# Designs tried in a protein design chat: VH-VL binders against Chaperone protein TorD (torD). Part 4

Target 1, 216 residues: Chaperone protein TorD (torD), of Ferrimonas balearica (e1svr5)
Amino acid sequence: MDEQEIREEVALAERRATLYWWFASMLCRELDSDQLNTLCSESGRVLLDALAEEPSLAPGCQKLRRALAGVQVLATPQLELAADYATAFLGDHLGSAPPYASVYVEPGGMMFQHPHQQMVQWLQQWQLAVSFDGNEPADHFAIMLDLMGNLVLKGVDSPEAQSAQSALLAEMLPPMRRWVTQCQRQPGFYAALAELLLAFVSLDQTLIEGEFSLAQ

## First folded at step 1 (VH-VL)

Design og9 (framework fv_ogalvibart)
Fold by ESMFold2-Fast, scan of step 1:
Structure og9 (fold): chain C 216 residues (1-216), chain A 124 residues (1-124), chain B 107 residues (1-107)
Amino acid sequence: as target 1 above (216 residues)
Amino acid sequence: QVQLVESGGGVVQPGRSLRLSCAASGFTFSSYGMHWVRQAPGKGLEWVAVISYDGSNKYYADSVTGRFTISRDNSKNTLYLQMNSLRAEDTAVYYCARESYRWGSPYYYGMDVWGQGTLVTVSS
Amino acid sequence: DIQMTQSPSTLSASVGDRVTITCRASQSISSWLAWFQQKPGKAPKLLIYKASSLESGVPSRFSGSGSGTEFTLTISSLQPDDFATYYCQQYNSYPYTFGQGTKVEIK
């Protein structure tokens, strides 16, 4: 490849990784006041405007903006989002959509299934420091997204990392689709975020498949 | 302003224990991974340990594995290093450092904020 | 563990000089390299992250380049405030490792 092509590949990888980590940061726990203020600031507006330029991402961006506008007029916006997080992701499996891949691959919604075991192996293989132990399933979507961001950047120089990106997406997308469907049962900020996330990851898979097909 | 302040250093005999503290202020401590880095007198920097933002993941340099324990208390904005079975070669200035943060990833940058350091001298 | 080796260990320079410090990794670290400046009795200060990105508040005379196993820190026009020890540090994988340092002193 010439220098311009290498620079374009690096720039694309940096943008992809940044988005994976942005989603991970939004999903790993309820938003704090600093995160909410950033999202409602000029930089947050610019980010959502840029994402909305992609036709497949525009509906998700619009729903997220609508949810933010609804929360911003309330007396305690951050506490309302914390309640939305609890409604969407915490509590009884019947009343919420826990953000763990294992819940959506096995009948009965069991934790610590194959996606957790696979993630433990991948985190050890890639020597990454991520929040997990016996009481924290490694297949939390935020952890999977964080690993994806790291693999995207490593993929610029590593065929193994490129292959790992495809494997992780194949592991993550099917349970993510089911998780998003469950999130949609209770509309709100996190349901909108989950929809935008699925649209982004689906788009990214399409881009990876296109590059791989041309390489073959 | 963003600040890290180490304390707990001093003179200690070989085989004894010492606990270092690092008090954080001016930023959301619970959102950042934290490191301990040491420097022996007249020598270079040596990475010691890291702890994730929530305390669930920890990694150590081979030289301190089994002897040192990194921990944190997010409710007190404080990082700790418990140093057991101290050896003369552990003599160093110990710095705490914040993993540089970009939106969503503690792994993207190097350590952007450092404390002033606290001296640990292991001698008999 | 990834070993980081700096060259030279020390260099003498005059104000206005162009200074280049090299850092070599024992295996590929992609662009996961930071450069730090340390003055006597002070904590290290981050200058460059991800091999070539300038930290906020750092003068533009500092620049970084390289990828894989070979990296350089360049100071285009050395100032009196730049006489210090410089360290490279990889953060590709744990344990994080530093180079041995390069001392930039007055000629």
Scores: ipSAE 0.005, ipTM 0.450, lowest interface PAE 13.6, mean pLDDT 83

Design pa1 (framework fv_pabinafusp)
Fold by ESMFold2-Fast, scan of step 1:
Structure pa1 (fold): chain C 216 residues (1-216), chain A 120 residues (1-120), chain B 112 residues (1-112)
Amino acid sequence: as target 1 above (216 residues)
Amino acid sequence: EVQLVQSGAEVKKPGESLKISCKGSGYSFTSYWIGWVRQMPGKGLEWMGIIYPGDSDTTYSEKFKVQVTISADKSISTAYLQWSSLKASDTAMYYCARLRYFDWLPFDYWGQGTLVTVSS
Amino acid sequence: DIVMTQTPLSLSVTPGQPASISCRSSQSLVHSDGNTYLHWYLQKPGQSPQLLIYKVSNRFSGVPDRFSGSGSGTDFTLKISRVEAEDVGVYYCMQGTHWPYTFGQGTKVEIK
């Protein structure tokens, strides 16, 4: 039945968008107490269990769970994660891995390069405002992931949005792979999160590419 | 202490192959780009190309793309510059330097240089 | 490629006197991010280049305060308020705004 097929397509898009926004929310700023409590709750366990059923996501889920267990035994888990965020993504030390696509692209690798300009253009084209501080470079991975979530929902009935998903993934994945490699130099919660994120985005690109190929 | 240590001077004949090295120490090798710079005798500095050692992604200056190959082995923190067939015009001092973009800091530390002399 | 032109090509300075080196680019070095990636390097005789000034006016760690950089767009200046014997060498400007990165032809600074 066409109606059932439409409902299934919408449900899948909603789940994909929710995952993109979930990753974006954890990457855009330090985890707050509500976010940490949700990750450690029954709903967080159910989500990670569901993701771990996919073989390509299982290693990332396992590492993320171990990292969460590690901070939960500490006196102030949320403050420990805030420190982990600063060590992973802020500052000028050797372990830092700023979460901006422009840092990891050729030839400059500097913030506000080609990826920032592309993102500004895409946000304008899709008439979207960023949900983050207006001073952040638009090529912050969290902003790119937020845009992906919106494009996924719009893609249900827009071929243009489907094409935009593929284009954004093609721009995001290469710098994300480098960023994850940098994150892995300092194992911890955010290194595990980055690894899981890369696995998810890579899987999603494969699924989108497969669907597009069948449609063509 | 941050150091980039380059291989020793080379004397070669035209048509010979050559591979010179640049070893990083005292820092995270995969956190920095490595660039190669040529300085011909009595001349200025020319960028040849840069490589990101973490995945060996390399960008060349157009002039040098066909002349040389840039590579890196992150397991031993070493970058390489190589020629399949040297020419007399390759006679020059070759420098390596590191770049870390997330500090927005340009090439801050340089190797001591490798002198390459090509003559028949 | 962006052409970087330095003036003068050579400069003889009495110790303690100021020196000024100009650098002009064939196109604007203002990046779309608002930053200007113009850097100054010194190559002392027999040595590797060393970073002096980055992004127009920022002194690199350990660089004496007698060195200062200024400029915008296509016109840049490196000033040494009082030249000392240790400042002898060839000074290069370099742009990192557009690939390929390019150096000026160099300015040789000598003591009289």
Scores: ipSAE 0.000, ipTM 0.465, lowest interface PAE 14.1, mean pLDDT 84

Design pa10 (framework fv_pabinafusp)
Fold by ESMFold2-Fast, scan of step 1:
Parts: structure tokens; sequence; C-alpha cells
Structure pa10 (fold): chain C 216 residues (1-216), chain A 121 residues (1-121), chain B 112 residues (1-112)
């Protein structure tokens, strides 16, 4: 590859990794005031406008914007989103959608199943630390997305990391589709975010598989 | 209102095939697992298996994996329990139930009214 | 498979008096996530089962507060503080910690 092609490949990897980490930051805990302010600022508008240029991402961006507009007219927007996070993901009531792959693979909705074990192996293989406490399942979608971002950057010059990207997507997407369907039972900010995330990850898998398939 | 409505009672002969149904309404059918429970006359409850209607992923209890087939048609919000060849020992009440996805919970919140299956010569 | 054992198998109660049903599991029902997936169901005569208590002590929607659940590990109890005529039926404990899910054999509650 020439210098221009190398620069373009690195720039694309940086953009993909940034998006994976952005989604991870949105899912790993309730949004704080700084995150919400950034999302509602000019930079957040620019980000969503850029994502909406892709036809497959446009519907999710529109729903997320509508949800943000609804929250912004409330007296305590951040507290409302924190409550929505708890309702959607922490399982403090019947019908929540915990953001863990194991819940959507196993019939009992149990954690610490195969996706968790696989993630523990991958985190060890790639020498990455988990930021959550020792009892947190490693197959939290935020952890899987964080790993994906790291693998994308490493993939610029590592065939092993490129293969790992495909393997992680294959592990993550099936339970993510079920999780998103579960989230859609309660329309709102996190349901819209989950839909946008699924659309992004699905698109990314298509792009990766298309490029590697052509290389074969 | 969440409801699971099952098909009516069946009287069959040994060797006949049978497919009974469970139709969900009042909720997002593809967002919950549906389980099947057998209760033989005068006996307790036993799990047969469960299905996720969104993609038809199915898990059976070992005792039942050869005896029955569980399926679902999400376009009409209906789950099915099927036998290719009935035996007299299949005589029982069959319940469907919605699998409640609380925090890592494996229990069922709403139940159908039951389908009585009688197999005799 | 986890074996669930209920005691007593049959219970006859004077109206207004308390009732207590025990459930023991052959293995701990504490999941690796720290939660305990033990649930209680009631099957009234001629009816389908209905959920009473989930995850040891949580009452399901619409269940009267005279029903309470307690326990940990392998030993669990369902209590009815004052039994009413409408409480007649067979009570089942169920574990959801490990597949396959298993029920206890049932406790039949009758009014004297």
Amino acid sequence: as target 1 above (216 residues)
Amino acid sequence: EVQLVQSGAEVKKPGESLKISCKGSGYSFTSYWIGWVRQMPGKGLEWMGIIYPGDSDTTYSEKFKVQVTISADKSISTAYLQWSSLKASDTAMYYCARHLRDILTGYFDYWGQGTLVTVSS
Amino acid sequence: DIVMTQTPLSLSVTPGQPASISCRSSQSLVHSDGNTYLHWYLQKPGQSPQLLIYKVSNRFSGVPDRFSGSGSGTDFTLKISRVEAEDVGVYYCMQGTHWPYTFGQGTKVEIK
C-alpha cells in the first residue's frame, strides 16, 4: 500500500474505534451531566448528522434525536435518563433488558454463560483490564464494544486482531438482536440508542466481511 | 392485558400426530420466551422446553427432546407443541407460559388455560 | 437435575390461621451472579398455575401481602399469615437457577 492508502486505512480505523467506544460509554453507566450536555451540544449534533448520512443508521439517529428533545424539556433531564437507564438495564422491575450477551443466548436468561467465558479469554489474550468490579460479567455489551474498539485499532497492522474482530462480532450480534427487541418494549432514549447501536454493528460486520472476503 | 390462549381439548388414538397451539396477545410476542409444561392426571408440573419466538431458538428438557417438537410463528404470535406419534402415556394437561425476563430469572408469569390431551384406543 | 423437596405434602388449615410450607433444594440455588432463583406458584382446583412469589421474597403483581417468602441457599419457606378460602390449592416451589428448571412435588392446602 502507498502512503495515502495507509493514512486512509488508519483514519477509518480511528473513526470506527471512536464509535465503538462512544457506544460503550453510553451503555456502561447512566449518562452524567457532562455526557448529556455534550450529546445535546453542537458536537453531538454534528456526530448524529454524520451518522444519519448512512441510510441504515438514519432511522436510529432520528429516534435518538426525538428522545433527546423529549428529555431536554424536563426540569431534570439527567435524572430522568438515569431513571430510564435503571428501568431498562438494571432489572429493578419485571421486563427489563439487561445488557449482557449471556442473558440472550441461554434459555434461563442467566449470566456468566458462554459469552462471559469467551470474553474472559479474549480480554486475557489481548491483555485488557475490565473496569467493572470483580463480580461483573465480562459479556456486558459495553465491555464487548470496548474490546471491539481496541481490536479495530490493533487490526491496522495485525492479522490476528482482524480475525478477532470477525469472531467478536459473530459472538455479539445474535444476542444483541434479541436485546434490542427487548429494549423496544419501552420506547425511549435507551431503546433508540440500542437500535442505532445494532444498526452500526451490523453495518460494520458487513464492511469487515466484504473486505476480508475479497482478500481471500 | 397479557393473555395466552391455548387450543381446545384433543382426543386422539395412539400413533396419531398432533399439534397444539398457544397464542399470545397484549404484549410483544417476540420479546419473551414461551415455555411448555406437562401435568399428567393427578401429578405435578414438569418442564418440557422453551422457545424464543423472535428466532425460534429452542431448548428442551432431556426427557422430552425426542418426544416432542416446539415451534413458533411470530407473524401470528403463536407457539406450538407437536407430536409425530402419540402414546397413551402422553395423556396430560399441557400448559404454555410466558418466560419472564427479570434479572436472570427463570420463571413464568402468565399461563395459558391449558390444553387437555387424551390418548386412548 | 436439581431436586426440589416440599414439606408437608398436605396441609389442612382452619380459616384465619397461619400456614407454612417448606422447600429444600438438592443444591444451592444461589447463582454465580449472587441472586437466588426460587419461586412459588399456586394452582387452584381446575385452574392453571399462577405466580405468587419470585426470587425468594418478591410478591408478584396483585398478590395479597398475607403471602410472604423467605430463605437462602437450599432452604426456603412460604408463609400465609391468615389462610382464606380462596387460598385452597396446590403450592409449588420452582428453581430457575439451573436448566432444566424443576418444580417441587407440590403441597396441597385445604380448609378444615
Scores: ipSAE 0.000, ipTM 0.436, lowest interface PAE 18.0, mean pLDDT 82

Design pa2 (from pa1 with heavy chain L99H R100Y Y101D D103W W104S L105G P106Y; framework fv_pabinafusp)
Fold by ESMFold2-Fast, scan of step 1:
Structure pa2 (fold): chain C 216 residues (1-216), chain A 120 residues (1-120), chain B 112 residues (1-112)
Amino acid sequence: as target 1 above (216 residues)
Amino acid sequence: EVQLVQSGAEVKKPGESLKISCKGSGYSFTSYWIGWVRQMPGKGLEWMGIIYPGDSDTTYSEKFKVQVTISADKSISTAYLQWSSLKASDTAMYYCARHYDFWSGYFDYWGQGTLVTVSS
Amino acid sequence: DIVMTQTPLSLSVTPGQPASISCRSSQSLVHSDGNTYLHWYLQKPGQSPQLLIYKVSNRFSGVPDRFSGSGSGTDFTLKISRVEAEDVGVYYCMQGTHWPYTFGQGTKVEIK
C-alpha cells in the first residue's frame, strides 16, 4: 500500500486499458490508412516487440507481423485489409466469423441474445456510450473490449469496477474462444489479430483471477 | 482427409451402462463441434446434442439431456456418448457428425455409426 | 419445435428420369442474419448420411451437378436432373435456423 505501489498499480491499469482500447479500435471497423501506417511504422514495431516479450503473446505477435509483411508487398495494402475485414466479419455465413458474443453462446447463433441484454445493462449501469459508428448489437467484441478498458481504469479505486472486470471476462471469453477458432479457418490479418487478442485477454484474466483469489 | 471413426456395435441388457466413442482425424479436432444423431430402426434422424472439444462445452436437445451424457477427450481427439442405465427404447443406430458451423448447425462429415441393441 | 414435412414419402424413378422432393417448414427458415439454413442429406442403404446441399442451394464438395436445391421461406425443393443407380436411398431435409435443429421424416428414392 505504499505510494510507490499505488503509482505502479495506476501505471499497470493505464497500460491494460490502452491495450483493450487498441484492440477495440482494430476490430470495430476496417483499418484506415493512418492505422495501417502506424502499425507498419517504428512505433508499431516497438509495440509488437514489447508485447512479444510476454511468452504467451509472442506467437500472436509473430503471426500478426507475418500478415502485415504479406499485405505491405501488395499494390493496395489498405484495400486488401478492408477485403480481409469483410471476408472475416461481414462475409457469408460459411466463410465469416461475425464478432458478436451472442452468435457463439448457443448453437442457434441468433443475434441479440443474453450477451447483448447483459451488455445493454452494463453500459447503462456505468453510463457509457458505445464507440461504434453504426447502430448494432451491444455484444460486439469491440464494444465489450471498450467497456473492459473503462472498467480497468475505474478499478484502481473501485471494488465494484474490479468485480465488474471479472464478470465481463466471464461473459466474453467463452464466445471469444469460439469466435477465434472460426476466424482461424480463414488465415489472414484479422485471424492473427483475433489470436493475439484472445491470448491477451486470457493472460489478463489469469492476472485478475490471481489478484482476486489471493486478496482478502 | 477428414474422418470420424466410431466404436463397434454393442449388445446390452436393460439397466447396463454404456459409453461409445467417435475419433476424429485429418483435421484440427478442437476447431470443430461434434454432434450426435440417433436413428431408431426404420425411423428418421433425431439430433441429440453437441460438444465443443476445446473446452467440453455441451448443448443437448431437451428430449435427450436427461437420457445421455456427451463428453470429449481432446488429447486423443475422441468424443463420447454415454448412458448410466440403458432401456430397450435406446435400441438405435447412433451417428457422430462434425458441425461445420456451430451457430447454424449443419453436419459436413459423418461417422459410420454405432449400432446399440438393448434387449433382455 | 419446427416441424419439417417432406413429400412424397416414397418415389420410384426410371434410370435417367428426373426426380423432385419437397420440404416444407412450419415457419420461416430465414435466420436473423438474413441467411436460410436449410440443408439436404442422402442416406444410402446401409450407410451413414452424407451432406448434399447446404443453405438451400449450395452443393457440398464432390456432389454431382445433377443435384440442385431451391426454395425460400417455408417451401424448398431438391431436384435430381437424371437419377442414377447410386442415387438410391433416403433423402432428408434439415433446418438449422431455429433451435433445436430438426429433420424431415425422409423421402425414399428407388429405381424402377
Scores: ipSAE 0.006, ipTM 0.549, lowest interface PAE 10.5, mean pLDDT 85

Design pa3 (from pa1 with heavy chain L99Q R100G F102S D103S W104G L105W P106Y; framework fv_pabinafusp)
Fold by ESMFold2-Fast, scan of step 1:
Structure pa3 (fold): chain C 216 residues (1-216), chain A 120 residues (1-120), chain B 112 residues (1-112)
Amino acid sequence: as target 1 above (216 residues)
Amino acid sequence: EVQLVQSGAEVKKPGESLKISCKGSGYSFTSYWIGWVRQMPGKGLEWMGIIYPGDSDTTYSEKFKVQVTISADKSISTAYLQWSSLKASDTAMYYCARQGYSSGWYFDYWGQGTLVTVSS
Amino acid sequence: DIVMTQTPLSLSVTPGQPASISCRSSQSLVHSDGNTYLHWYLQKPGQSPQLLIYKVSNRFSGVPDRFSGSGSGTDFTLKISRVEAEDVGVYYCMQGTHWPYTFGQGTKVEIK
């Protein structure tokens, strides 16, 4: 059915974009009380249960849920998560895993693309403002995820945007895999979130590349 | 705790193949790059290349990319440096060293070195 | 390639006196991420190199506080406030900002 197929394709794009922006919102800064309360609410439980139905996402969802439950029994859950954020992303060099693609790309000469400069070019090409502080390097994973959400919606009507999705994923995934490995050195909420994110982005790339026909 | 242990000294003839090893222990081997550094007798340090063992992503110095192959086997936490055909000019001490992303692109722990002597 | 030039090539120091080693790069070592990837290593006689200072001024774990690094852009200095017998060896600066990584030619420090 053409009409139903069109509606299902648009609905899928909207769900994909929403997930990219959801991850971006959780990585761009420490969770505020509203975000934490939403994750701990019935709606947060329903979201994680729905994601866990996908086998590749289930391990990440379970780890995230366990980390969240562990924090929720403490006297100051939001402050504990703020401390986890600082330890994971802002702490001492030996323990931290800064969420910037440029940190995790292989050093190289002219053959290797610089993620910050590439992101600046893509943001200009697509005429998009960053979703947060303009002083932040453009290769922050949250900014890359925000761009991906925009490209997913534009991709419904634009072959150029569809190609851009593939290009961004190809640039984002290798450093993201290395970043997640660094995050996993310090198990906790953000390590679990990073693992779930990688599983989601990897699944999304597989679906886009057409290697498995799970979503057309 | 963190250790890089390299294979023993080698004495070879020109034209022979060689593969030397660097075994990591006391840390997550797939979380760090392994670099290779050459030191010719009485000379300074030269960077040869690096590998990320988690996905075998490898970068070489242009000078070395035709001369050697860098590889890793993450199942046994070991990185390798290999020559298909040795030359007398390959005589040197070869060091492996660990490089981490969160540590900012420097070598924090070094192996003891493997002396390779190539003579006719 | 970025050329790293160290001065002096050799230095003889009376025990307990200070020592200073300079390292100059042919181009700025400020990375686009705002960091300066200039590091100092010590190679003691018969031993592997060991990290002393990373990113200009940060002492590596276990390195005595008599070692300090400073500098910016293209000019960098390693200082030892009081040279001890165990500090004998060859000191190397290294840049990790530009590809390929390059080392200085080394500065030999000995006690007389």
Scores: ipSAE 0.000, ipTM 0.534, lowest interface PAE 11.9, mean pLDDT 84

Design pa4 (framework fv_pabinafusp)
Fold by ESMFold2-Fast, scan of step 1:
Structure pa4 (fold): chain C 216 residues (1-216), chain A 121 residues (1-121), chain B 112 residues (1-112)
Amino acid sequence: as target 1 above (216 residues)
Amino acid sequence: EVQLVQSGAEVKKPGESLKISCKGSGYSFTSYWIGWVRQMPGKGLEWMGIIYPGDSDTTYSEKFKVQVTISADKSISTAYLQWSSLKASDTAMYYCARHRYYDSSGYFDYWGQGTLVTVSS
Amino acid sequence: DIVMTQTPLSLSVTPGQPASISCRSSQSLVHSDGNTYLHWYLQKPGQSPQLLIYKVSNRFSGVPDRFSGSGSGTDFTLKISRVEAEDVGVYYCMQGTHWPYTFGQGTKVEIK
């Protein structure tokens, strides 16, 4: 029976890591045609239906499906999503919601970049190399989500990695909540994706904290 | 918990029509795709196609696209595989299986017991 | 279609001895997401296929630890550390990276 429990824990970790990496891939750049076709395919529909079975994830899934259906009736769906990405994340600072934790922790342009510094230290600590384009800040949510996926897999046999998951979530969630609120000012595909992401990460933190509290 | 129960063995003549079934239980039927796999006597496994029961979206292997029709009735958690005109070469064991999705790929986790279809004069 | 080739076609094993089955794909099974969607199934005599290993090396629930999978790209191996009587059957590899899904031709494992 212990062997069955271990295998179930590994399978759960793989599912959690896959979802973190899926969200990271959706946020790191605008969707290309292959990503859009996959999301609109049977595989994408199955994924969203499975996620929607969880009550806390259902609203985000429904909004994401409606946004996706909306762009599918347009002449150039991929270009419309590319425009939505630019408006949501690259537009002017009055209407955009840049996906960087440091933007939402300290409003002032202080000389210290706490989230970026923290992430650089963690990437070095865990000996992880991620593809950055030159000066890309390490506190980009996609980079933080990518690290979470790696820590989840390492956590199946590393107490240090388990602790690191909790620390990263504590660092990521507060700015992510503010970022999602800003995204929701402009309803659309990326606003729905951000809402689903926050719901998933929040659920994941609740599960981890529950287990930690019982173990303590 | 998860179970796929298929209809019983069939003995048919060439030219007859046939519809076999696969009933899912112990899980949300409309949350998973159902695939069909053929195994001719003494031969290996061949993937035929897959259906999403929630909206009856289907994908077929090119080899089977003309030979069979895959359908589902979500109100009774049942998927179907149908032939309009059977041939002796359709003699085989037919399995349904639940499709497990991980990102953009998949595999089959739980399988039905199989339906043996024999087509002879 | 991706062609999956298994070797050997049949294997006779003395009880308690190890067994190794190879699976080779006609093109890389590495998905653009970095994962490799190669899976192993066992069909025991008179039974339906059952999942043993998914994504190269992950054991499905209830599968004994004497089964292990390894490999990358186009070359994959299923190992049984100590073959037991209940392990007799036909083993199939399957690729789930590209449509249509394709299976190897099978490897029959029997006790000598």
Scores: ipSAE 0.000, ipTM 0.408, lowest interface PAE 21.6, mean pLDDT 82

Design pa5 (framework fv_pabinafusp)
Fold by ESMFold2-Fast, scan of step 1:
Structure pa5 (fold): chain C 216 residues (1-216), chain A 125 residues (1-125), chain B 112 residues (1-112)
Amino acid sequence: as target 1 above (216 residues)
Amino acid sequence: EVQLVQSGAEVKKPGESLKISCKGSGYSFTSYWIGWVRQMPGKGLEWMGIIYPGDSDTTYSEKFKVQVTISADKSISTAYLQWSSLKASDTAMYYCARLGDYVWGSYRYTGFDYWGQGTLVTVSS
Amino acid sequence: DIVMTQTPLSLSVTPGQPASISCRSSQSLVHSDGNTYLHWYLQKPGQSPQLLIYKVSNRFSGVPDRFSGSGSGTDFTLKISRVEAEDVGVYYCMQGTHWPYTFGQGTKVEIK
């Protein structure tokens, strides 16, 4: 590959990793005022406009914009989003959709390494410690997304990291599809975010599969 | 209200095929696992397998994976349990049950919270 | 598979008196997430099973407070503080910690 192609490959990896980490940051805890202000700023608008250019991401972006606009007209937008987070992920047993892969894959995976144990092995293999709360089970989607971002950057010059991206997506996508369906029981900002996230990860898997088919 | 309604009793001969149903209503059918449980006459409960209707992912108890097929049609909110060739030993009450919602702080679903009324299957010559 | 053993197999109770049912597992039911997935069900004569207690000690919706669950690790107990006629049936414990899910053999509760 020439120097231009190498630069383009690095730039694409950096953009993909940034999106994985952005989703991880949005999902790992309720939004603080700085995160909300950034999302409502010009940079947030530019980000959502750019994502909406992709047809598969446009519906999720539109739902997220509508949810965000609804919160922005309230007296305490950040507090409203914190309540939405609690309802979506922390609420009572009839209404919540906990963002942990093992909730949606077990019991089928219990005879083998379930998502938590698999994630512990991968984090050790790649010598990674995520910035998320260290007390969380390792199969929290935010932790899986953070690992994916790291694997994307390492994949620029590591065939092993490229293979790991595919393995992590195969582990993450099935429970994520089920989790998103559960999130849709409670319309709101986090349900919209979950839909956008699933669309993004699904698209990224398609792009990765295309690259592997060309390499083989 | 949450309700699981099963198909009616069946009387079959050995070698015949059979498909029984479990229709969910009053909740998001595609968002909950549905399990099948067998109860032989005068005996206890045996778990057979489970399906997630949203994507038709299935998991079976080892004892039952070659005996039955579990499926679901999300367009009509119905799960199925099917035999290609019945045996006299398949005579039993069959229950479907929804795997329950989770409790905050739990990483697993809580037990089976709602059950169908049962389908009695009698296989005799 | 995890073997769930209930004692006694049958129990006759005078109305208004307490009843206690034990359930033992062949392996610890503590999940790696710290929760214990041990549930109790009641099957009344001619009816489907119904959930009474989930995760050792939590009463399901609509279950009277005379029912209580306790225990840890491999030993669990279901208690009925004052047995009523409507409590007649077969009680089952079930473990959901390890695959495949397994039920105890059942404890039949009847009125004297």
Scores: ipSAE 0.012, ipTM 0.606, lowest interface PAE 8.5, mean pLDDT 85

